VH-VL binders against q96il0. Designs and how they scored, part 351

Target 1, 167 residues: q96il0
Amino acid sequence: APERGAERRDTAPSGVSRFCPPRKSCHDWIGPPDKYSNLRPVHFYIPENESPLEQKLRKLRQETQEWNQQFWANQNLTFSKEKEEFIHSRLKTKGLGLRTESGQKATLNAEEMADFYKEFLSKNFQKHMYYNRDWYKRNFAITFFMGKVALERIWNKLKQKQKKRSN
Below, E stands for the ipSAE of ESMFold2; O stands for the ipSAE of OpenDDE; V2 stands for 0.75 times the mean of E and O plus 0.25 times the DockQ between their complexes.

## First folded at step 14 (VH-VL)

Design Zc52 (framework fv_ebrasodebart; at its last look DockQ between E and O 0.49; V2 from the best seeds 0.54)
Fold by ESMFold2, look of step 16:
Structure Zc52 (fold): chain C 167 residues (1-167), chain A 120 residues (1-120), chain B 108 residues (1-108)
Amino acid sequence: as target 1 above (167 residues)
Amino acid sequence: QIQLVQSGAEVKKPGASVKVSCKASGYTFTEYYISWVRQAPGQGLEWMGWISAHESYTNYAQKLQGRVTMTTDTSTSTAYMELRSLRSDDTAVYYCARDQSYLPRGNDYWGQGTLVTVSS
Amino acid sequence: QAVLTQPPSVSVSPGQTASITCSGDKLGDRFAYWYQQKPGQSPVLVMYEDSERPSGIPERFSASNSGNTATLTISGTQAMDEADYYCQAWRSSTAYVVFGGGTKLTVL
């Protein structure tokens, strides 16, 4: 499982990525990681004469990307809040302060934190199961429309070949 | 066949809270989000938030952050919306509506609405 | 809430074509949805995904969405089409679902 870069911070949501792709790109491209979700957004190419089917595919991909970014931003925030609450609770049990002598936040060692990690995973198992189901269903729908776009482009090529032969 | 049946009208004093229920039937509850939308008398529709039926995804309108909590109970196929610290401008008809969690079809089925009146 | 702008009212004669607009910055980058609401009733979805019509909605309802404007079009408008109409879309700038202010369609 890859490590999530935003899991150790409380952050206010600042909206979606502000990365601005090259204005004249003819291809989709991948931007830098979003600071809240730690996901790399796809910046979609919008051709000048986009067909209705191509528009629908692009909108589905864009909305799915936003859905995914919001889920993981929310999960990262929840993880951070619950981690701090766990540390606070265990420090109280030990009679320790919330800060060290140097003024840094007091922490627990890796063995002490293992209980938190197990508890968090167990608590959120069902949520991640349904996320995976919805993720697969969304990607199946997107793949279906990608196939329809590919067939549309093949038919357009065939129509051009037919007109060239009649010339 | 598909139905969203909401709890009955409520009258509340300012500062109280209200919890509206929305029972779904005729479809697979876990495949949909439940949206909550309210409408003040003589006014337009105002989106309050979404919740996935399994509570893995929630999103609340910024205006209502900190005052609203949405929950579900998958064993009864019921969604709930709780609005706290009520004030007179919260007087409205509150609707639940569904939206598919993996293919955006819009709010295709709506509950009958629940009138919440906040008065002194 | 004022992010999606609709005219407050539109009047049309029976049999004529009614057009209801919904304006928002880059609205054509999002799916737009349309709802009909008659007095004392819950809203009813009449168009989704910009231009798709749900089962049971008459063919005289159509819609489009491009640039900054979505448009609901009712051809051959009938007295039973008299209602309030709301557009809806997701607005990235606010990170929320937004409804338009509503348009009262009057059929004279």
Scores: ipSAE 0.506, ipTM 0.775, lowest interface PAE 1.9, mean pLDDT 82
Fold by ESMFold2-Fast, scan of step 14:
Order: sequence, then C-alpha cells, then structure tokens
Structure Zc52 (fold): chain C 167 residues (1-167), chain A 120 residues (1-120), chain B 108 residues (1-108)
Amino acid sequence: as target 1 above (167 residues)
Amino acid sequence: QIQLVQSGAEVKKPGASVKVSCKASGYTFTEYYISWVRQAPGQGLEWMGWISAHESYTNYAQKLQGRVTMTTDTSTSTAYMELRSLRSDDTAVYYCARDQSYLPRGNDYWGQGTLVTVSS
Amino acid sequence: QAVLTQPPSVSVSPGQTASITCSGDKLGDRFAYWYQQKPGQSPVLVMYEDSERPSGIPERFSASNSGNTATLTISGTQAMDEADYYCQAWRSSTAYVVFGGGTKLTVL
C-alpha cells in the first residue's frame, strides 16, 4: 500500500495518524486542506483488477488535481505578497509603523483595502477566465472517460449475464 | 504547418542574462502551454519550466527558481525564457516545446533549439 | 530535480526487439512519455500517456507503465531507430516534470 504519512514533514502524531488512509479502505478519501492552495486533495483507491481505461481515468484525475493545486498555490502566494506590499506602501505614505503598540501587524481600513481588491481582481480577471476555460475542458475530458468506464462496466456485466445464460 | 521557431545562438559572459524567444504558428496559441527544456553538451534533457499562453499557469524547476522568468505575448504568439546570472554550466541548447493545456499529451512539437554559450 | 533511471545504452541486431526501461518510485501512478533524439536534432515524441502512439510513429513502437517501471519496446528494430531515448514523467507530490538520463540505442 502507498505510505502517505512517510511523505509528510509534520511531526504532530494526532494530525499524521488521522490524515493517513486506512490500510483496508476500498474508496477514495479526502485529505486535509493543502497549506498553499487551501484545496483538499483526493487520494484515489486502486482496485486489484484495474482496467487500462480505469487506470487512465485515475491518472488523468490525479494530474488534473495536481495542476489545480499548483495554480491555486501560486495564486494564493501572489495575493498574499501583493496584499502585504500594498499595506506596507500605504502605511509608509501615511508615516505609520508596520506594527501596532501590541506588536500585531498594522492593517488598513475597509475603504483602503477595497482599492487593493479592485486592482487585484481587475489585474487577474483574464488569467482567471483562461484558468476556468482550461478547468472546464479538463473536467469535460474526465467526464468523457468516466462515461467510457461506465460503458465498460455495463458491457462486462452483460457479458457475465450472457455467460450464465450459456450454462 | 505547426511550427515553433526560436531565436538565434547567443554568446554571453558569466553574470549576464539571456532571453530566448519561441514563435508559434499553425495552431491556436492560447490552447497550449510552452515548456522549456535545455541540454548541455553531451548531456541529457533537463526541464526548466512551463508557461500557459495567458500566463495563468507558470511553474519553474526548483533549481532555477529566482533565475528564470517565462513570459508570453499572445498578440505575436511568442513565448520567452529569460535566464539571469549566467554561469558556465548554463551552456546548453535551449528548446521550447508545446503541450496541451487541458490534456497531458506531452510535448508533440519542438523548436529547433537555441545554443547559449557562456564563456569568459 | 531527480532524474528517472534508464540504462545508459542498449544494443540490438536489426530485426530484434529492443526494450528500454525507465524506473522511478511509483512511476506507474503517473503518465510516462518517450522521446527520440537523433544527433543534432530536436527531440521527437514517440509515445505519450504510457502507451499511446502519436500519428506518424510506426506501430513497431509500443510502451507500458506499471509499478515502478515504464518500458519502451521497439519490435523489428531498424537502423533508422538508432537514437537517444528519453523517458519523461510528472512527479507526484511536486507536480514537476522530470526526464530520465537517456538511453543510447545502437542497432548493430
């Protein structure tokens, strides 16, 4: 079986133990949110008699998941970086320090942050549209292969029924 | 009809930067990623990174993060790869290659390659 | 990044079957790809998504990928098949592309 826990750096025993799939699991399972993308990964069950078509579908789903994870990890990092740069720039313009008297990060009010959000959304609008286009195309491809797998399973059941009738 | 045409050979000194271009034609540029792969003399292929045509997805090899930047210009269907702080071990033939954005079909068309020589 | 392990060279006689392996941990859980490169030329995709063949690639080329090993098989090997062959896969957990070290196929 795959050892997911061996791939983690997290040393918290309860976290690691609770997030590893059971050895006897016969289903896909959903892990905790990724630190960077904030998306929950799906770990795919591999049946003993996986057909070539089923294997192709599983690999396509896995690759699409990793593609999606990487996009959102990069987007979240970019958002956080640009947000901090915007806050620092505005605080510098006002002659304010980067920390409050309690040592917490200084921040801007809602009206000031609205400028950043508007700029960020406008700047990234086209990028998100093309991401969405690729994302729906990927899901259409996955759906197509899911349909092929379903037809394969129906055909195999029909063949089994015919075999029983011939006896 | 599908082709990727790269810019010509470059000779650079250590510490300089190089920017290689890759002009695509014969297909819808925005439906494919461009991968960059280099090959040092007598050595194997080394992946550098890839970029989507609208820059919605970029990913660089860990070894090159901080030194490489990939960009595109959709108006000219051209991809660019800039490598900074050149060292002699960056001497290589640099290739661009396309890959579908929605299916992992692999790099089916490649540019002719651009030799970058880094020497004193 | 870590490379996939390929034998550095494989030799066969004309008409024999050549087998080139590519090994990596859990490689069979990823799609594998194969490229052919002749001296002074750009790589050519010869197999994609484990076992699919691009248009224009002869049927004597086939491939498989299971467990830790992907294999490129060339049946009835011809002199024109002499080249360096590279496997490629996408690493799980990093989403990075990785190439094998390459195998020089010699047809004697």
Scores: ipSAE 0.656, ipTM 0.850, lowest interface PAE 1.1, mean pLDDT 84
Fold by OpenDDE, look of step 16:
Structure Zc52 (fold): chain C 167 residues (1-167), chain A 120 residues (1-120), chain B 108 residues (1-108)
Amino acid sequence: as target 1 above (167 residues)
Amino acid sequence: QIQLVQSGAEVKKPGASVKVSCKASGYTFTEYYISWVRQAPGQGLEWMGWISAHESYTNYAQKLQGRVTMTTDTSTSTAYMELRSLRSDDTAVYYCARDQSYLPRGNDYWGQGTLVTVSS
Amino acid sequence: QAVLTQPPSVSVSPGQTASITCSGDKLGDRFAYWYQQKPGQSPVLVMYEDSERPSGIPERFSASNSGNTATLTISGTQAMDEADYYCQAWRSSTAYVVFGGGTKLTVL
């Protein structure tokens, strides 16, 4: 039985975008797309008087963002690798080199590439389903805590108004 | 009752591989991640990596990259951790632990641990 | 690499309050978890998400966070609370999990 070579799953280097928002920012900042995930990172604002509930929401959002970054970085790396392998394999089968006579990288036509995309999507279908499931659950939790924070803020505003009326 | 049951103790030579199993029960296996943590004798806890229940994605500690492979069998609700190219400093108790996938719950359930001894 | 730093040991008299700290870079941006480990046993989750307590954990256990420091507090410490305690957090950017070095709590 041929030793199925342990496919070194090249994990995407943890190159978190070095985007640093301005120190005096009073709002969330969106960074440029990450080079691996192509997702734009969000830098969450931390208020001086952050409530425990607000902090929990922020941490949950941060964790979910990192989870997404990691997933898509790995997925994009896998996609790129498999795509290159597919192209090389097909070119070889056609008796074509990896480079054209002009020195350009040889490419496949749209029809041939359609087969790759179909195969890739089929192969990764279940993976994407589970990702989507988890994505919805995480975002549901975030939305729930956003609601709680909103209620807390309303309540605090009402208390402050009452205190001002009593003085 | 939620339970993680690990395979028995292993004795290996340097350069060998070890595969530890972790059978989960009492919950929906597909809804949780499995983390692996090891502890050398008299030392602290060291995170090795985590895997999604369907092997959709993994994350391994940088120190173990290339030597560790985590897998799952959903049909048997079993997680596996393989460590290759074993060294004496790999001697430790290895734990599997459940980690909730949706919320940051930490590791709420742990296996009993598997002692792996690497000796010449 | 973000390291979580714990005191190696804490001693407390029975009935007194024990406090174990865990400090790390950017810990204020991540949830902290706490585990109790007794000799020859698997770790047990005692606190999650900075200040939440799992079912079955006594109310004398509490946790808080301030800036980049998480604190586990055990009020009315009992002899049975003697154990090693580990903090845990996810690392930003890498999704790695990091444990503190552990704190041995001795009840004198």
Scores: ipSAE 0.603, ipTM 0.830, lowest interface PAE 0.9, mean pLDDT 89
OpenDDE, second read of step 15: ipSAE 0.577; ipTM 0.813
ESMFold2 (binder alone), look of step 16: mean pLDDT 89; pTM 0.925

Design Zc53 (framework fv_ebrasodebart)
Fold by ESMFold2-Fast, scan of step 14:
Order: structure tokens, then sequence, then C-alpha cells
Structure Zc53 (fold): chain C 167 residues (1-167), chain A 120 residues (1-120), chain B 108 residues (1-108)
């Protein structure tokens, strides 16, 4: 259970940008989890024969990934900060130190933590609602372009069948 | 008609704060993001950050992190940008602009700009 | 961090084709956008998503984005096209969005 303390309060330079797809990869590559968002970045393979439509889809997916990464990095940072502040406040109110007599980090029981979670969810209800709306819209756009790419690929297969018949 | 109307010019001393407003009309405010971009005299455009209309999504340029805060008021369709601890090199025209939330389309409508002068 | 490089100035005679470049590492993997700014005015979006043109922008404007370079092309350049032009792109960096340094287009 590592304690990252104050480093979660600051926006750290992303270490994820230093991880690149394996050289000569022929598939999408999944990187290590981002420290703050806990999401794994997908590095998209760029085929030599990528169509303009496939390129637009890939760019849209990349943009959506970066949007999603930033949202969850901010959300997780805020959650961690507020959780620590809540725990410290409650321990101080009880006259307890931040550490037990054994030197372990002092914690709250499940009932007290449930109060924090309820408050956090209530406070962030609108934020999560609008995140879900935008996430839905982004996935709808991606699905729409995926459909166009699928139709393009079907058309190309039909063209190949006709060529084989002619030749 | 789609319009973004910004607050008027301001003169501030170093160390002060400035808050620029951007009132949107002619579209559904909650369907778009608002970007903030500044331009120092004779210089190019510098992106400062953007905010969703519900404040559910906000990103700031790292250079300005800790000094800038963006907010919205959906009841008045207004976005705000506050910049603190002003320095002389913060002298610039500050623009707000409308951006898509779910599909990249760039900043298609811009406010008229607000000149902020920081001088002793 | 990611930087977009534009030539500071481009000159063209009326009726000629103007080409303004925007260079950045793997820029062709990102959407590029172009803005026109005339003195004392707000920027105007002239191209989005690499090569798409907004309503109201003349057909003389076109753009491409491949490899490390995005290009704005203005065919049959007119005096009214004289302005500063800025490219913009989404970048994976500490700045989510970056602008190029701008190119002053002179029509003489």
Amino acid sequence: as target 1 above (167 residues)
Amino acid sequence: QIQLVQSGAEVKKPGASVKVSCKASGYTFTEYYISWVRQAPGQGLEWMGWISAHESYTNYAQKLQGRVTMTTDTSTSTAYMELRSLRSDDTAVYYCARDQSYLPRGSDYWGQGTLVTVSS
Amino acid sequence: QAVLTQPPSVSVSPGQTASITCSGDKLGDRFAYWYQQKPGQSPVLVMYEDSERPSGIPERFSASNSGNTATLTISGTQAMDEADYYCQAWRSSTAYVVFGGGTKLTVL
C-alpha cells in the first residue's frame, strides 16, 4: 500500500510519454498504466496502406484516449487528496494521531469511510453524469467511423472477388 | 447567430488578479467546450486551457498551472478565466473560443478579445 | 515538448498559389487546424481536421497533413488573404494543444 502523499496533489510530467510501441510492431501496443489515471495507453499501429478514413478513425481514437486519460488522472488525484484530508480531519476530531503507537498509519473504519464515499459521490454527481454523456458521444462517433471503415473493407473485398472472376 | 462576447479591457498592477468573462449566445452552451488563448503584443497565439460547460473537464497549459482557473455559469451561458499573480509578460489580448466536446472541429467561433495590460 | 514550426513570412503575387507549412514530429498522426488572423481582429478557423473547410471559407483554401508536415494551400491568392496564419494541433505533452509560431502572408 504505498503512500504517494503530496506527489498526487501536483500534476507530474507524464512518464507514459516516454514509453513507445516496440520497434517494428505490426499491431496496436498497450503501455504501462499511467500513474494518476491508472489507465493503460494504447499505441496505435499505423499500417503502410492506411486509408484516409482509417487515419481519421485512428486520430479520433487517440484524441478520445487522451481525453479519457486526463479526466481520470484529475479525478483520481482529487479523490486521493480529499480522502487524505477527510481521514486527517476525522482523526484530529477524535484526538488521535496520524500514526498508531506501533508506527502504522492510522485509518478509519468502514462506516466512517462510507460517509466519505457518499459525500464524494454526491458532490461529484453532475461531473460524472456529464463525463458519461461525453463518453457516450465520443464512443458513438468512434462507432460511426468504425462502421464506415467496415463498409470500405467490405467494398474492397467485393472488388477483389469481381477481379478474380474477370481474371 | 453564434456569438461570444467578452468583458472590457483591464489594467492591473503586478501581483494582482484579473477575471475575464465570455458570454455565449446563439447555440446550446452545454454542448461545447470553451478554450482560452492569449496573444502578447506582436506575438503569436498561446493556448491557455479549456473547460467543459459543466466544469466536468478542465485542462490548463502546464506553464500556467497554479495561476489560472477557468469556470462556467450555465444559467447565464458565461465562461470565466481568472489569472493570478500577474506579471508584465502576462500583458496580452485574451480570447475565448468555442470547441467541440466529442468531435475535433477546432475553435470555430471566437470572442472579440480582452486586452489585459500589466504595468506598474 | 512538442513545437510546431512555421516559416515567419511568405510572399506571393496576386493570383499565385501560396503554401504555408507547419512542421512537428509525427504531426501527420494528429489532426491539424488552421486559423487566419487579420490586424486587430480575432482569429478565424479556415481549415479543420487536416483538410476540411468550414462553411463560408472560399474553395481557394485547402490543406493536407502527412508525415511531419501540414500544409495550408491558398490558390489564386487575393489581397484579402493577406493575414497571419497559425497552425494548431493536439499533442501528447504537458500542453494538450499547441499553436505554430505563425506565418505572415504578404500579397504584393
Scores: ipSAE 0.543, ipTM 0.782, lowest interface PAE 1.5, mean pLDDT 82

Design Zc54 (framework fv_ebrasodebart)
Fold by ESMFold2-Fast, scan of step 14:
Structure Zc54 (fold): chain C 167 residues (1-167), chain A 120 residues (1-120), chain B 108 residues (1-108)
Amino acid sequence: as target 1 above (167 residues)
Amino acid sequence: QIQLVQSGAEVKKPGASVKVSCKASGYTFTEYYISWVRQAPGQGLEWMGWISAHESYTNYAQKLQGRVTMTTDTSTSTAYMELRSLRSDDTAVYYCARDQSYLPRGMDVWGQGTLVTVSS
Amino acid sequence: QAVLTQPPSVSVSPGQTASITCSGDKLGDRFAYWYQQKPGQSPVLVMYEDSERPSGIPERFSASNSGNTATLTISGTQAMDEADYYCQAWRSSTAYVVFGGGTKLTVL
């Protein structure tokens, strides 16, 4: 699984915006990062004469994206919750308040936080391993269907060239 | 061959909690999600949520958010669904069903159902 | 929440073609699934990914999904096909599951 840093941002990182693809688009486009998952959504272009196979690929890619988006949204929420619980627990043990004298949110230094990261990664090791397995399987399936679509496009192009030569 | 076997019928009072189990056999438990679907008497199917076998992925129906918790025990290949703060309109047959973790293949194997009756 | 609408009942004579529809906004942009449920029994998956048939499901079952409507078609309908049929789809924004209200198929 990726060893994600847990560097803090006091404000919501990267906006969540609802917007449409450009009016005339002939390819996929990438949106802004999602507030919860921090992943960029891909909005898929729908060809004028989309084949059934192309539709199946698009639907599979869309559902895989939504699956991945939801996984990371849940993971980020779990990480944030457990991090706060760890910090509050350690501060209470030291007899310290939840805020600094300057009024900022109290935190532990990097050395103390290393214990949390180590524990979090260890505890979630199997979850991330299985996520990676499913992620690879999903991408393998998408790649397989991309190959089928490419083959269909080659076949259609060959049919058109054959007819053009005959005319 | 491949089976999902659920725990027996439950009768609960309003405000109580119920925990239904679903034991999987005949396949690799960790390669599938378990969905929970309920059906009130004479009504249609209502999706409650799903959970991955290793609990890395959970999603609950918005209507049940805060009242439902799904868990698994990979050592016994068992999924659990706990519903809290029961109301009379929670009376239903509760089903577990498996779904592939990496392809949107639908719920191909279902448990036999568990009748949960909520009455005073 | 996105809603999937099915007719509450459909009746056909034995040997005739039954057609059960499932309607939802832009349903044709999502995968549709179909389940058969007989009284006192668990649902059985009969069609997946719009038009794919699971092993063991008779060839007389077929399906399509386009625009706002998914359709389950049963050719040469038999008495054993009498059951409730439910469509199902994933919501585009959350990959959550949504079921249609169900259709009672009567074969008389």
Scores: ipSAE 0.602, ipTM 0.823, lowest interface PAE 1.4, mean pLDDT 83

Design Zc55 (framework fv_ebrasodebart)
Fold by ESMFold2-Fast, scan of step 14:
Structure Zc55 (fold): chain C 167 residues (1-167), chain A 120 residues (1-120), chain B 108 residues (1-108)
Amino acid sequence: as target 1 above (167 residues)
Amino acid sequence: QIQLVQSGAEVKKPGASVKVSCKASGYTFTEYYISWVRQAPGQGLEWMGWISAHESYTNYAQKLQGRVTMTTDTSTSTAYMELRSLRSDDTAVYYCARDQSYLPRGHDPWGQGTLVTVSS
Amino acid sequence: QAVLTQPPSVSVSPGQTASITCSGDKLGDRFAYWYQQKPGQSPVLVMYEDSERPSGIPERFSASNSGNTATLTISGTQAMDEADYYCQAWRSSTAYVVFGGGTKLTVL
């Protein structure tokens, strides 16, 4: 049978750009930036003999990536929507149409847009604080499991060295 | 200790709206998400959506998009689910359930459920 | 719209091992969860992170998740275990939660 488990398994998380990782890879692969979140997806390598602990770490990392991508995709959509609403509101207040005489979309100058950016930042301050808190908690969990995996690998190597001495 | 307590049963006519509350106690409300799950008589569990306690993250089931709104009140540690334009097939027991924001521990605890009956 | 498939019913005798399956495309790449629901009661979490038991859940409950199938196993099944069982997974970047159709466990 051809070599099995040499190619990493790609579960291609939904809502991110799908890209084919290099074939016959034995490590994680980084893809192009997602259309909505602007983050690069990681395709996780699944070893042929993955331990239960390694599997949990991989699932936790994948879930964290999906959570992070969903947050930024939603944030970017919210920003774009509120920016458009702000521009429309200001143009209406000035008695201007949504299009210029040339048919282009009407825009505000940089000074006027500064009001939007200040409002958006202020409005989203607490949201970003909670994002950072959850991000730290997720990274703590990942780091903890990474430590457990590292200890498992050290223990297995120690056992193998003892076995060699016994023979 | 850790508990979710929901509002009482509701009887509504088609086209009306219903708003169910879910009061949390025994934990730090803002550190968790609240999922809403419904169950029609004799049927299985159907996920409706989830909301973070600080209202920064909300996701609704595609079938309910445009009819459902989830909100929270952090001062009272209460989550709300409002379903509009009720139909007879919206008759169900509606549950709120706590979920972790950062660690996959599933839905625990669950509220006692709120029966919403939609009939003409 | 992802679907998780469970058998509608499973029947066992007291003391027998019950196995309830939950199938979905690449389910083994996700965390699976299991809930027990008795008539007139709210669901109760019985397994999380594929194979972990919450405090208060008897040791006779165990679970696995690999490939396309997650399995809940109840060894030495008791009359009190008679209930509907639902699997659940969290799917992908959409943050969509999916429940299986449920399995009615009958202990005769």
Scores: ipSAE 0.518, ipTM 0.768, lowest interface PAE 1.8, mean pLDDT 82

Design Zc56 (framework fv_ebrasodebart)
Fold by ESMFold2-Fast, scan of step 14:
Structure Zc56 (fold): chain C 167 residues (1-167), chain A 120 residues (1-120), chain B 108 residues (1-108)
Amino acid sequence: as target 1 above (167 residues)
Amino acid sequence: QIQLVQSGAEVKKPGASVKVSCKASGYTFTEYYISWVRQAPGQGLEWMGWISAHESYTNYAQKLQGRVTMTTDTSTSTAYMELRSLRSDDTAVYYCAKDQSYLPRGHDYWGQGTLVTVSS
Amino acid sequence: QAVLTQPPSVSVSPGQTASITCSGDKLGDRFAYWYQQKPGQSPVLVMYEDSERPSGIPERFSASNSGNTATLTISGTQAMDEADYYCQAWRSSTAYVVFGGGTKLTVL
């Protein structure tokens, strides 16, 4: 039977932390950056009396976050892959090995890497421009719905005040 | 006015590749995503992936990873889907479908479908 | 892999209300979409963003999405509504689009 308090080896960690919102949160929570996208995920608070309009806003924001995270995850993977291929190609052209004497990956100097960065940015300029266009469109849609929700909340507060005044 | 017209039926042997085209008209091609969805005979709809018109965003179904490639040609308003290393269970009607890039409206317009038969 | 679950078939008499369900974990936190497909034809979008109806789709079609279940409702069902119906939701990580298994609606 396993005894919980004493073991032969006690140095191995059991499990790792994962993304979790704060306990009993009544607000949106921002998590740590994602490994691949480098973006911070947002966990949205869902009130029990959420209106249909508030629900649509939340779904739109959540969908936009997922779209944004996947775009940057893919972009970062593409950058990493093409960078590695560029370094490998250039080292072979110079007749150099892919590893240093210490066993780590061989790298290019800053001037050679500048050529890769310029080419990558130039090649991806149009893609980033279209990403920004779609990002702005999604943000304007979100802002529009946020405005509608704000007006709904103001109207509901005014209605409640009128009912109290009417007795 | 909005129309998606796909290339004709194909018959392929196992191990071959197929490339299906989808020509869009009646809307601004560069504003929307194109999804590819297939349907095996007598079966349901299976999503394969989607691509933005400028190829700034692509995502493929994990089951098809390494075998599918989606591309576009904005000058002809045409989307392409290439499936490699074909197997008998890839026999299906392949659809292209228009989707939104900025607000989810679902797949509001669909191509007529392209039957791809894989047999030896 | 997580999928959306639909009943394989639903049967209804002409003029009665048909109800087709689509179930998935926390489906009510996502937008749901519904498609109609008749034999030999391409799918047609009949409902989008949970409860919105596209232009040209009859008013007898309506839908809801709450909790774990999205529902397509066809009131005053007609013979022309006989078709396969598919739900769809947007999902991240493994796949961005997921379809339900489909429901064959029979009107008789």
Scores: ipSAE 0.564, ipTM 0.797, lowest interface PAE 1.4, mean pLDDT 82

Design Zc57 (framework fv_ebrasodebart)
Fold by ESMFold2-Fast, scan of step 14:
Structure Zc57 (fold): chain C 167 residues (1-167), chain A 120 residues (1-120), chain B 108 residues (1-108)
Amino acid sequence: as target 1 above (167 residues)
Amino acid sequence: QIQLVQSGAEVKKPGASVKVSCKASGYTFTEYYISWVRQAPGQGLEWMGWISAHESYTNYAQKLQGRVTMTTDTSTSTAYMELRSLRSDDTAVYYCVRDQSYLPRGHDYWGQGTLVTVSS
Amino acid sequence: QAVLTQPPSVSVSPGQTASITCSGDKLGDRFAYWYQQKPGQSPVLVMYEDSERPSGIPERFSASNSGNTATLTISGTQAMDEADYYCQAWRSSTAYVVFGGGTKLTVL
């Protein structure tokens, strides 16, 4: 059925921001911070004569970026939700409403918020530790392939120079 | 050597919850992620979500968000998937599947599957 | 509807080359994976990272991924290769992992 005339689609809240790189870009382009992860997405430049190894590196970098963005989008959402729950709980304990007399959202002072930050960090310490481990493993893999690409480019330049010299 | 052994078949009524277990052996549990994939009778594969073995990263399919919870117990090398508010269209074979945490190697080892039947 | 499109069925004669396609917008910018599932059995990974073959998978299996189409190729197809084949890729918009609809390979 001709029910869907619209061709446009939105990125999921925790997904990678969609944007277009500047015209005639010959470098990787960095976009604005994602609404949910607060990380800047990278659009990777694709060389016209990309090798299989360069393609593998680019795919690894892209998937690592998406993995990292989803982790931080989820963390930021959890932080915001738990922060509001903490504030509401503390205000109720003090006998205060959720809004000030001026109609603004009621907040806690910096010393009271320090308790929340300490509790949140303590609760999430192990999670962040293992995130860092996986993040380093992913970056190790990327660095390894970056090294292989660099060596391939050097070898190809030397091979091309030798071929030009002999012919 | 490398095995993922799942809990037995379940029969549930609509509105109930089911929790499927998956015991891993033969590898270092904390180096891998566990995906959950289901397959309705005669249908294709549907990804439900994945969880890191130490629970630092969990992501669920949008369709199931709010109904599914994945957890792990590293002391027993066991992953769990709980699906709530069951509907008749949740009848499927549920698979736990291993995936590498730092390289996109794909789902290299699959459990034997757990049939969950939702009927009135 | 699946984001990754596969033909529902493919038929080949024994000894011939089978070709199973998987199509998706800019699929060639993502890694593709292939799984084989025989009746009553769990799926088995047969190709990963576009064209890599796991240990134990015959050299008859090969794959490519470029543009919008990933292709699984089985050379010298045998009766034992009859199965459902699923492609898979990683996507971040609505699901992190997406499977194709599956292709039933028949060897006659």
Scores: ipSAE 0.590, ipTM 0.818, lowest interface PAE 1.3, mean pLDDT 83

